# Designs tried in a protein design chat: VHH binders against Bifunctional chorismate mutase/prephenate dehydratase (pheA). Part 34

Target 1, 371 residues: Bifunctional chorismate mutase/prephenate dehydratase (pheA), of Buchnera aphidicola subsp. Baizongia pistaciae (q89ae5)
Amino acid sequence: MTLKNALLAFRNAINILDKNLINLLAKRKQLSLNIAHTKVKNNYPVRDIEREQMLLKNLTILGEKHFLNKKYIESLFSIILEDSVLTQKKWIKKYNLNKYKLEKISFLGSFGSYSHLAAQKYAKKHSKILTDKIYKNFSDVITSVEQQQSTYAILPIENQSSGLIIEVYKLLQKTPLFIIGNIYIHANHCLLAKKYTPILKIQKIYSHIQPFKQCSKFISLFPNWKLSNTTSTSEAIQHVAKENDNTIAALGNESYGELNKLEVIAKNISNKRNNITQFIILAQKKTYITNKKTHLKTIILISKKNENCEKIIRNILHKNKITLLKLKYYVTSKVLLEKIFFIEIENIYCIKHILKQFTIEIKCIKILGCF
Key: E = the ipSAE of ESMFold2; O = the ipSAE of OpenDDE; V2 = 0.75 times the mean of E and O plus 0.25 times the DockQ between their complexes.

## First folded at step 16 (VHH; framework vhh_7d4b_2)

Design N2 (from M5 with D59N Y62F K65E; at its last look DockQ between E and O 0.36; V2 from the best seeds 0.55)
Fold by OpenDDE, look of step 16:
Parts: structure tokens; sequence; C-alpha cells
Structure N2 (fold): chain B 371 residues (1-371), chain A 121 residues (1-121)
């Protein structure tokens, strides 16, 4: 075979491979569209940075196994992923913009987190809401709405096991945003595995360390199970979904399991049944206080060096025959006897008068919302 | 600049105790939950203990519960991990982390450089 002929043969082979690559990319794009449809239907965000990072990591490892340069693989798939995201966004814009003003909701956590579930739950009630960004701290979540990057922010304020989330209350004192709604989420861990996996065939389970602890009684029923720690429940679920192994399972929430095509093998496997987290929805929309009976009022009261603040609050409410729906407080300084009160009261015709009384007697009050 | 600096690591025999410290700077320490993570060679980073901003709520991994105690002094911007009855399996790099915790959820956004703890006979 002449050198020329050999080169021609190799070049032809490369051309064939290139065509195949294009075909594969086209198929991938089609799948991206399907994903977009699914995400819209279920109010999932288009972009999941953590997932993307994990995917890139795995692909680079795979590339290395094939003696491909890590940076090259990373660069290539970064472009592919970005194109996927753009494709999804374009599709969503095309199909939804004509019908609805797209609104975004921001939250802390990861895809599949309970905050995400709360966001989804809220979005289901509001067909115009799309979840877009995951943040790593509460401040950024709030700032995203303040800067009009998102329309809504979802934040946890109370958990039945751990109590008030004081970090959020401190932020609420400073933000100009208003609470426009509440969402309650029950944390319910499930055992998730590939379809048709018998529980008795499971040999190894994946999870973050905390769900292992929270499901310890259930796990104890299966002493032969190997436990493997992951950085998150999402990662555990993704791992199980990716592996072609019917002997492994993950702990996590049902919704994310379903998204990853895992089946619920066991439900309600947490040691404690009433793990409820209350979330609030924040927005820039100014809440109008009306003297109408139909709305709840949420107020933060800050008392500096006043031990009788709660008594004052209760007395004012009692005198005016206002129903106290909720009163929670946190001691911010034991030395200074400072407390932050979170109060929910029934909205009545004299609500404005009551608020004035609070202002006069307590001085430091902030209306967080009326809904 | 937000910074977390761990100290107190070292080499100890099984059954002995160590106390780790994490000094925080560049942010309001009392506004955040804090946590300790550890990473052993060839293993994933795992949560060891967490403490809420006010210090009243603590949580521990199963493997360390009853042996380790997490605490904080907000006046000193410092978090601690008292490690008693140390075992060889506790050998790892221990990391301090800033973030949020409620119920079974943990989110951390800042990490220290880590301190080595080695338990060996």
Amino acid sequence: as target 1 above (371 residues)
Amino acid sequence: QVQLVESGGGVVQPGRSLRLSCAASGFTFSDYSMGWYRQAPGKQRELVASIRSEGSYTNYAFSVEGRFTISRDNSKNTMYLQMNSLKPEDTAVYYCARGYSWGDEYWFDVWGQGTQVTVSS
C-alpha cells in the first residue's frame, strides 16, 4: 500500500468518525429538548451546576482512561453542556413566553434538596414560575431577588427538629423584601433503586451521613448492607442511577429519585415521622396592609433590653381581641436580654391600629408580610 | 476576607484525646452555623459534627457520637471539636466549614485549609 493510499484510508476513516460525532451530538441535542420539556412540566431548573461539575469530572476521568487530555475533554464537554443549556432555555422561551411571563425562584441548596422541593411546590401553584439558580448562602438568595435576577426567594425559617433558623431571621431584619407565602415540606427519606430491585438483593446503600443517621432504625433491619458515604443525597441518587447495578440503592427524596428514573423501594424510613420544615416566599412586591379579615400578618418585633416585650405583645392583642396565630422568639443576647419575635396574627379591621400600638410601645417593629 | 483556620491537629495514640480549634475571621461568626468535616485517604469528605449559630443545637455523625463534642465561643469567633477516645479510623484531615444547618440539611460555603489528625499505635 502506497503512503498516499494509506493516508487516504486514514483520512476517510476520520471523516466517518466525524460524521458519527455529529450524529451523536444531534441525538444529544434531541435529548436535551426532551429534558427541557420534562423540566418545564415539573418546574425543575434548567441549570444544575453541581450536576454539571460532577458530569465533567466523570467525563474527564473517562477521557483519561482513553488517554485523552483532561483539559481537552473538559473544554469539549463544557461547550457541549453549555449548548445543551442554551438549547433548553431557547425551547422554554419559545414555548412559554407566549403564554406566560416567566418568573424565577431562588433557593439555597442543590437540585433535589428540600428547598428545591419547596420551590417546586410553590411553582406548581403558579404556572409562571421557573426555578433557575441554586445559591450557596442565604444572603445570595435574597440578593438575587433584590437585584431583580429572580422574582421569588424561598428560605427555610423553621424546622421541627432543629427549631428556628436564626440566620434567616437576621437577614429578614435587613431586607426590603416581603413575605408573600408559606410552604411546608415534610422531609421524607426513601430507599431508591433501579426499577424491579428487590430489597433483599440490595447489598450496598449510598447516602449522605445525615440520612444514614436519620434512617438508622430502618437500616438496622438489614445488617448486611454496606454503607457508602456521599457528599449529598443527590449525588447518591445520581450514582445509583448511573451504575448498571441492581444491588445498590440510595437514600433520598422520592421526587429526585423519580427524576433519575429510580423506584421507591421503601418509604417513610426515617426514625422520626414529623420532620417538617417551614419555608417562606420572599418577593419585592409590596404588601398592602388592609383592614380585611382574610389575610395573615407576619411581623418581626425587636426588643432591646425589655423582658416584658412578650407580655406587652400579648396584652395588646388581648385588649383588641386579636387572635395570635403564632409567636416565636429567639434570644439574640442573653446579656442584653434582647429578643427577636416572629408573630403571626389574624388580620382584622383594626390591624392598622394594632400596628400603631406596637410601634408606640415596642418601637422596633418590621412588617414582613401580609398574606 | 472570609477565612477559617484550623489548629490542634497532631499524632496521638488510640484512646487519647485532641481538641481542634477553628478561628473565624472576615464575617459575623455568630450569624452562621459551623461544622467539622473530615477526609481520610481514599475516602470522601464526610460530616463529623455541626453546631448552629446560637450553639444550642448540635449534630454528630454516628461514628463519633458520644466521643466528640462540638462547641463554639462567639465572643472569640472560634469553634472547637473535642475528640475523645480516638480510634485509628478517625485518622483524617479535619476541615472547618461555615454555612447553614437545619434538620437533616447542611449547606456550607466556606472551608478551612484543614488540619491533620493521625491516630496510630
Scores: ipSAE 0.660, ipTM 0.881, lowest interface PAE 0.8, mean pLDDT 86
Fold by ESMFold2, look of step 16:
Structure N2 (fold): chain B 371 residues (1-371), chain A 121 residues (1-121)
Amino acid sequence: as target 1 above (371 residues)
Amino acid sequence: QVQLVESGGGVVQPGRSLRLSCAASGFTFSDYSMGWYRQAPGKQRELVASIRSEGSYTNYAFSVEGRFTISRDNSKNTMYLQMNSLKPEDTAVYYCARGYSWGDEYWFDVWGQGTQVTVSS
């Protein structure tokens, strides 16, 4: 290693450590919110001065063991503890305002999966407190809302790198549920390793070729790393977790890393946000009316055998001066050249008339949502 | 009942080929993504290949890309894995799986019992 490359690596490692410190503070804040939930259920007070003092005492002892000044640690954690108390008080105020109105959202995944993140983003966007219900397949997710066991379902419909999620579109053809919104999630690649692995100790990185390409700027900060391709980020994470080797790391999803007992060494390391998964929210049609905020677009499913449906769709839209926002299709039979089309159009108040025209011209139409 | 049955495993010399089959029953095959996984003794189960409904997208482990080909025939409710240029490191129990995949996410809820593939000279 040249002196220039060594200095660059050290400076970059410090910047990464600072980013990790911020991430740890955010995680600590989230845990304090979980504690607030427990305190409310058991009617415990938010502030416990005796425990705060004991925590500060223990942290200063730990800090001095690691060569950190006593007053420095006391000041730092006093600020952190005061923020925690304020955060818990704000959360409890919001919780008490909504304690009688608890709705459920269903999805396929796990804690920390992209579907879970999409559910959280939907809840925040719409100022809702939702109980997560996790299922092992999309059919059960949809059924849970059809049977009113949950209010919302969230499902992916497209990923930029792998295209349409045809399995979900097939379920959309069969369900009476209505699309009431969209959520977009970017791949959030993290550098993951066993606990107490310093970034400068890492020599070899495992991942799928896509995350390597998407994180190339970050990887270039450590020019001595050896890259090994795997079939999936899950495989990379499992390999690093299995090996007794503190010189290897994986690029992959933070939540899968946590499930495999790995630590996040660096977070948000993608060059740009460029691998987007689109999720939709499904609800019963009556819920759609309750959640209506804006009428920006209408999503229509068109089932067609072997006709130039795209030309027909574009002609109807042109005749009526309606903007086509999105048109996608997949082939159901190569032999019969059967296609299923999904379109999004600008929603205007004359839409009922134009949908009537669509029904006359195309004949196999299902309205999936309007939001 | 929902089940997946693998077949086509065996003992073969390096450089030769095998074709694995996975017969599916008890569910609408074309509504799901399918995958092949393998597990060698003392190692963790790993994805070999996956294929989405209607064959719309396929994905391969780096170690098998160019040598293995996943395919499906929805009319026969069967998924295949053509394994060419076999190497001793391909020795494992191969499992068929049903579920969903997109991007780098893999969510499989039904698994077969596995078929042994041994590459030895």
Scores: ipSAE 0.574, ipTM 0.862, lowest interface PAE 1.7, mean pLDDT 81
ESMFold2 (binder alone), look of step 16: mean pLDDT 85; pTM 0.864

Design N3 (from M3 with D56S; at its last look DockQ between E and O 0.01; V2 from the best seeds 0.00; counts 0 for: pae O 17.3 > 2, placed apart)
Fold by ESMFold2, look of step 16:
Structure N3 (fold): chain B 371 residues (1-371), chain A 121 residues (1-121)
Amino acid sequence: as target 1 above (371 residues)
Amino acid sequence: QVQLVESGGGVVQPGRSLRLSCAASGFTFSDYSMGWYRQAPGKQRELVASIRSEGSYTDYAFSVKGRFTISRDNSKNTMYLQMNSLKPEDTAVYYCARGYSWGDEYWFDVWGQGTQVTVSS
């Protein structure tokens, strides 16, 4: 049983390494797309035989220093390099077909942020090639579209763990832009440790109880690990970052781990994706759907000054037989008990009637989008 | 001009308390998340606590949980950090930050100049 546990641990470690290898290859392929963009901008050729030959030579030298056969490394990286060239050629072909009037998408974040991932997902979903524009605050993101410097903005509106992103809702009250879609990003937990920490040296894992449950399948692959609860994943990551200890790790998000100078030892280790951030897409032009599909959404923002708003909203929707998909609010004044409601409803066919009833009973409503 | 000014730092003995303030100007304070960070000598700047625009969510570093309390008063454009049961390990320059935070995302773009907190006998 002891031999079986040791064999199981080694086999599980190999499986994790294989997943990491796949992730690194995917990241390398993503960088090939960035390189293609740079080559087009500067009129560089896609194929650089001298570069490829020098890269292979350097990699075989590096491989031999790590006890890897020269022919093995040459074969492996020849395959990787040919995939890189193919990826760049395919991207440039699509770029040349769509280069006129390339549209821009604005967001708050950085490369690798969930907003960046949401922008990429939106572009892929709608078969678009969009230029990323990164800003320091949500106001500038929205302004960039209002002033036609960008076509789209992507902003988060809700995260499962922390709730409504009230700062965005406040901007939605002010902007003339329309919501034209949603993107959902599933945050996956990562195993994070100090640089050069071998996964087999890890003995203790820090995190909140929920990520331990959400990653239980992965954790079970290492039965020797001791689990230590913290009040948040942020606290776990900071704890590991501050300790001078290569036997501890944290479960948390990749971006924050990297900001705290931790290395990602494994990623995408949740049993299933379950931490969702909802992003909305803003644009100047409304979207109208005329094809009679079910589950069309109308998103309404309602401002109300008293505490009985929820009952009024529910009554109006019930009397009109309208499905309430989502009702959220935040308090704007504790003294006046003022609330702002954000509702999603189904059935756009009676929008005129709904607006009339809402404006009679509830002042200051705004339709943010229908899609 | 967007500006954050910290105050309330000083030298205190272990076990005592301090209250830091961050006065904000040049922007609509209630439209932003706020945070406290600290940097000890020879160490990286680290998150101490963060608070959403209406105080709807707070987050704390593991090392200060239960001892520090973040709060804000949007009518006064001010954020606070109540630091109780101070330890020598809390010695650092404390910075106020403005930006956005949600989940494990922290995007702060404006920083104060910092205020020194020294915990020693």
Scores: ipSAE 0.551, ipTM 0.848, lowest interface PAE 1.8, mean pLDDT 81
Fold by OpenDDE, look of step 16:
Structure N3 (fold): chain B 371 residues (1-371), chain A 121 residues (1-121)
Amino acid sequence: as target 1 above (371 residues)
Amino acid sequence: QVQLVESGGGVVQPGRSLRLSCAASGFTFSDYSMGWYRQAPGKQRELVASIRSEGSYTDYAFSVKGRFTISRDNSKNTMYLQMNSLKPEDTAVYYCARGYSWGDEYWFDVWGQGTQVTVSS
């Protein structure tokens, strides 16, 4: 075979491969569109940065096995992933342009977090969409709505095991946003680790602070475990998944663990069987608060140096024939006997009168929402 | 129905003045503290000024103190915000709010639709 013929043959072979690559990319694009459709239908975010990073990592490893340069593979697939994201965004945009103003929901953490689950549930019910941005704290979630980056914010306020989430209440005292709804999520925490990890081999566990609190009894059974806080359960799970360490585990939901190829080492590890978390939906209320009989009213009441504040609240409500749906409180100062009350009341036609009475007997009140 | 309607917004040059009005309806105006909020693009909504029910006490954000004056006419169910020496940083949507006062603290529960104020050269 002449050199010329050999070169021609090789070149032809490369050309065939190039065509195949294009075909594969085309197929991948089609799948991306299908994914977009599925995401829209199920109110999933378009982008999951953490997942993308993990995917890239895995692809680079695979590339190395085939003696391909890591940077080359990373660069190539970064481009491919970005194109996929753009394709999805374009499709979604077209899909949404025709009829509805896209209203975004902000929540804590990434795909797979409990806040995400709550947001997804709400979005599905109300035909909303989720943000692609990953928020690392509750303050930023609220700020996103205040700054009109999102229309809604979803935040946890109470868990049956760990109680009130005080951090969120503190934010509620300051924000001009209003509560426009509630959603309840069953938080079934699992201990998640790499496949075939014995529980006794675990040395360190990762989680958001809330699941740690909610699973404190279980965790107490393993006094040698190191606890490491993450910004979300999704982050904890991803961290464990990407690390080549069989001595670490994460607390989080089973479904997301499975998606990340982690095994459930322990289930039902919450302090209480019915580990339900209440989430609230915050929005900029451009509408006036209406006194509809069917509406629920959420109010924060601040009492300083009043041990009988609850009694006062209940008496006022009783005298005015207002049904108390919920009353919760947390102590802000033990020394000063200061409490902040979170109350839900029904039938608020006389809200003005009630508020006046509260102002006389209670130091500060704030209406958080009516829905 | 409880309603707050803002008016008086517009485009002005720096150093100029603007007066906002808030017309209240559907409630006893004189029973409530009132306030003005503003929200600039990309920023959080912030309290600008507040006034108690009888109009004897007023509070201002540090950024507007000395330049803005909040007042009310209970006979007309109207609250005002006189904005003097306007600056570009005052550009925002301004919202009227109904509220309550306790000591040095204010809480608000009803909001208007907002009026745009733009300060530009």
Scores: ipSAE 0.000, ipTM 0.175, lowest interface PAE 17.3, mean pLDDT 84
ESMFold2 (binder alone), look of step 16: mean pLDDT 85; pTM 0.863

Design N4 (from M5 with S101L; at its last look DockQ between E and O 0.52; V2 from the best seeds 0.00; counts 0 for: pae E 5.0 > 2)
Fold by ESMFold2, look of step 16:
Structure N4 (fold): chain B 371 residues (1-371), chain A 121 residues (1-121)
Amino acid sequence: as target 1 above (371 residues)
Amino acid sequence: QVQLVESGGGVVQPGRSLRLSCAASGFTFSDYSMGWYRQAPGKQRELVASIRSEGSYTDYAYSVKGRFTISRDNSKNTMYLQMNSLKPEDTAVYYCARGYLWGDEYWFDVWGQGTQVTVSS
């Protein structure tokens, strides 16, 4: 081996080592991106000074054991660590910017309404961060999703005390949107007053017409109470909260009462023990398809075109051994004996064949969703 | 243009009756719940009675229950309030409103100009 050949051999060996070093640095950089993902999930800060100092200390000790200069190792890994922090910060910034354009959920109501509570419950149940969009009528709520201004709409369809919300069912007949889920809100009325208000000192109750009706049995126990109607339960709560008066109370929602610093004087005072409002979530077909689950229900809205539509529906379900989960209807014409049916059935393996039978025998069927 | 026009108000003696009418135009009347509100001088508007779009359910303020009757005729796009056994405390401007109703949720977005009802001896 000549001097020239020995130098070439050493240079080739160094080139191989340099390629390996670059590969390891690339792998380390990719791992930094995985760490950024984990830090976002667990709310860890990007820069962990204590961890970085500990790592540098350990690497310096390791380097000295291999006869490498301490300052050299500190400088080298300081550069590597700063690149790692920068890489993680850039990734998290891009992630947060994409997340900044959050999906929107539309509903009828105001702050503190049961529709607002239902939207919050839906967001929590599905681990979503949603921007609220509030409208004054159901048609605008639905239109906002039809025009893709919002991703979701949430609408009440039934209240245990008031029955079907016919106005919503009429809109469901016309909209191309799909039902992708349900939320149930327990509409509990509470007697709410300022702190340390004895119930026997109360002289006047504020609320909306519905809570007075729904709590009439409890109210009858206090014949001396004067009842004053307000435009909403929220207004009643705000009025009692603003007044410096320990002789007045409101009937309304516990959560909104607590937000306004009122105490619950009496709870669960409704004539019916379970006043539940059922809400549905509507979305575009593309969103509906991506949200499907293995265990699903099918909801069908059917317009009655013959006298025995209910019998036909039940016969189709019986013949195909399908469980009927819920059947509701409302009358659209007493003279024509016309009804609109809302049906919930258990989703089965061959649901397409059943839907085909519905469309053949009834002809006026609309599938609202499967969730 | 969406419009609600009240009529039938006036001056009446205590114990007598009045019938208010609300004529609706510019929208599909049968798609909405309707309500009657009243506002006495210096008071906030209060819901007096409400009726759902199909006419099957009605609700009344405690102070008027048994005396007032709300009804609607979807073929004539008209809502009515029959007010019997009128009392001086019923004196107010009465407003017709369009909206939605379920549970304790009332959402009204269109209002009439109002009609004066005065109950005096």
Scores: ipSAE 0.276, ipTM 0.713, lowest interface PAE 5.0, mean pLDDT 81
Fold by OpenDDE, look of step 16:
Structure N4 (fold): chain B 371 residues (1-371), chain A 121 residues (1-121)
Amino acid sequence: as target 1 above (371 residues)
Amino acid sequence: QVQLVESGGGVVQPGRSLRLSCAASGFTFSDYSMGWYRQAPGKQRELVASIRSEGSYTDYAYSVKGRFTISRDNSKNTMYLQMNSLKPEDTAVYYCARGYLWGDEYWFDVWGQGTQVTVSS
């Protein structure tokens, strides 16, 4: 074989590979479109920087195994990822043609948090595409809506394991915002690990304190496991995802695990099945109280130095044949015997009259919303 | 200005006790959950204990459960950490934090400067 012929053969081989690369890229683009569709339906952001970084890292490692230069692989896939993002954005823009007003939803937490899940659920339920705004405290979450930076705020008000979120109730007393909806999220903890990790190979598990407690029976089956506390289940999942260790696992949400390419090793591992968090959605939209039986009514009743407040509430409701859907309270001052009541009642034709009675007898009431 | 100031740290022998205090100012103390974190040299900051605004609900890291007690006095705007049966592995800078405690998520937005706790023979 002449040198010329050999070169020609090699060049031809490269040409074939190049064609294959183009075909692969085309397929990848198609998948990106599918992802865009899925993201829109589930209210996921187009860009996830953490995920992108993780992907690049993994690809770089893979490249190294094939003796490819790290920077080369990083550069190449950065371009590919950017193209994917652009493709998704273009598609979403086209999809949203005048149909969806881009709205923002604020919450406390992180991507993959229960608040995030609640926001997604809300968006899906109402066929909305929302942009997530994450804050570090509940006050800022509420303020973001008050200042019209976001359209919606999502806040937890009760968790079955930890109880009432008193901090949120205190904020609700002060905010001019209205509750426009509720979302219930089930906290189903899973054991999450890298793909193909046998449960018996796990040596250390990461989680928030609460899931450790809530899954104590399951964990007790593995006495050799080391437990490491994180500030959230999301953090635990991220940690496990970032580490190149097949002997570690996290407790957390299945959805976020999947997003981070972790596999569910075990499901339904909670001691109790009914770990539910109730979220409320706040907005600036004033809810008009009507005498139409179409919605539930949420009311905060503040009683200062009135030990009989609950009795008064119940009597008024009973006399008027109003169904009490929910009554929760917390003591704000033991010394002053002050209580705040969170009440949900069925909306009836005489709701205005009932509210007037509450105002007269209890004096301090705030209508939080009707939905 | 919102501020948290830790005190009570020091050097103790194993098996001894320390009581940390966190003085809060610049905000309504009773409206917030509080927590203690610690950071040992070369390690990540970790949650030690947390307490809700009402003071009735507390959580502890596995490593300190049964030895440490978190409490608060809302009338004094102060949170405490009673540390008993101290071990060398408890050596760290301890930080007070303001935040929110609910469900499976603890979020803290204000931190103190920290106080050094050293447990050594």
Scores: ipSAE 0.555, ipTM 0.832, lowest interface PAE 1.1, mean pLDDT 87
ESMFold2 (binder alone), look of step 16: mean pLDDT 86; pTM 0.869

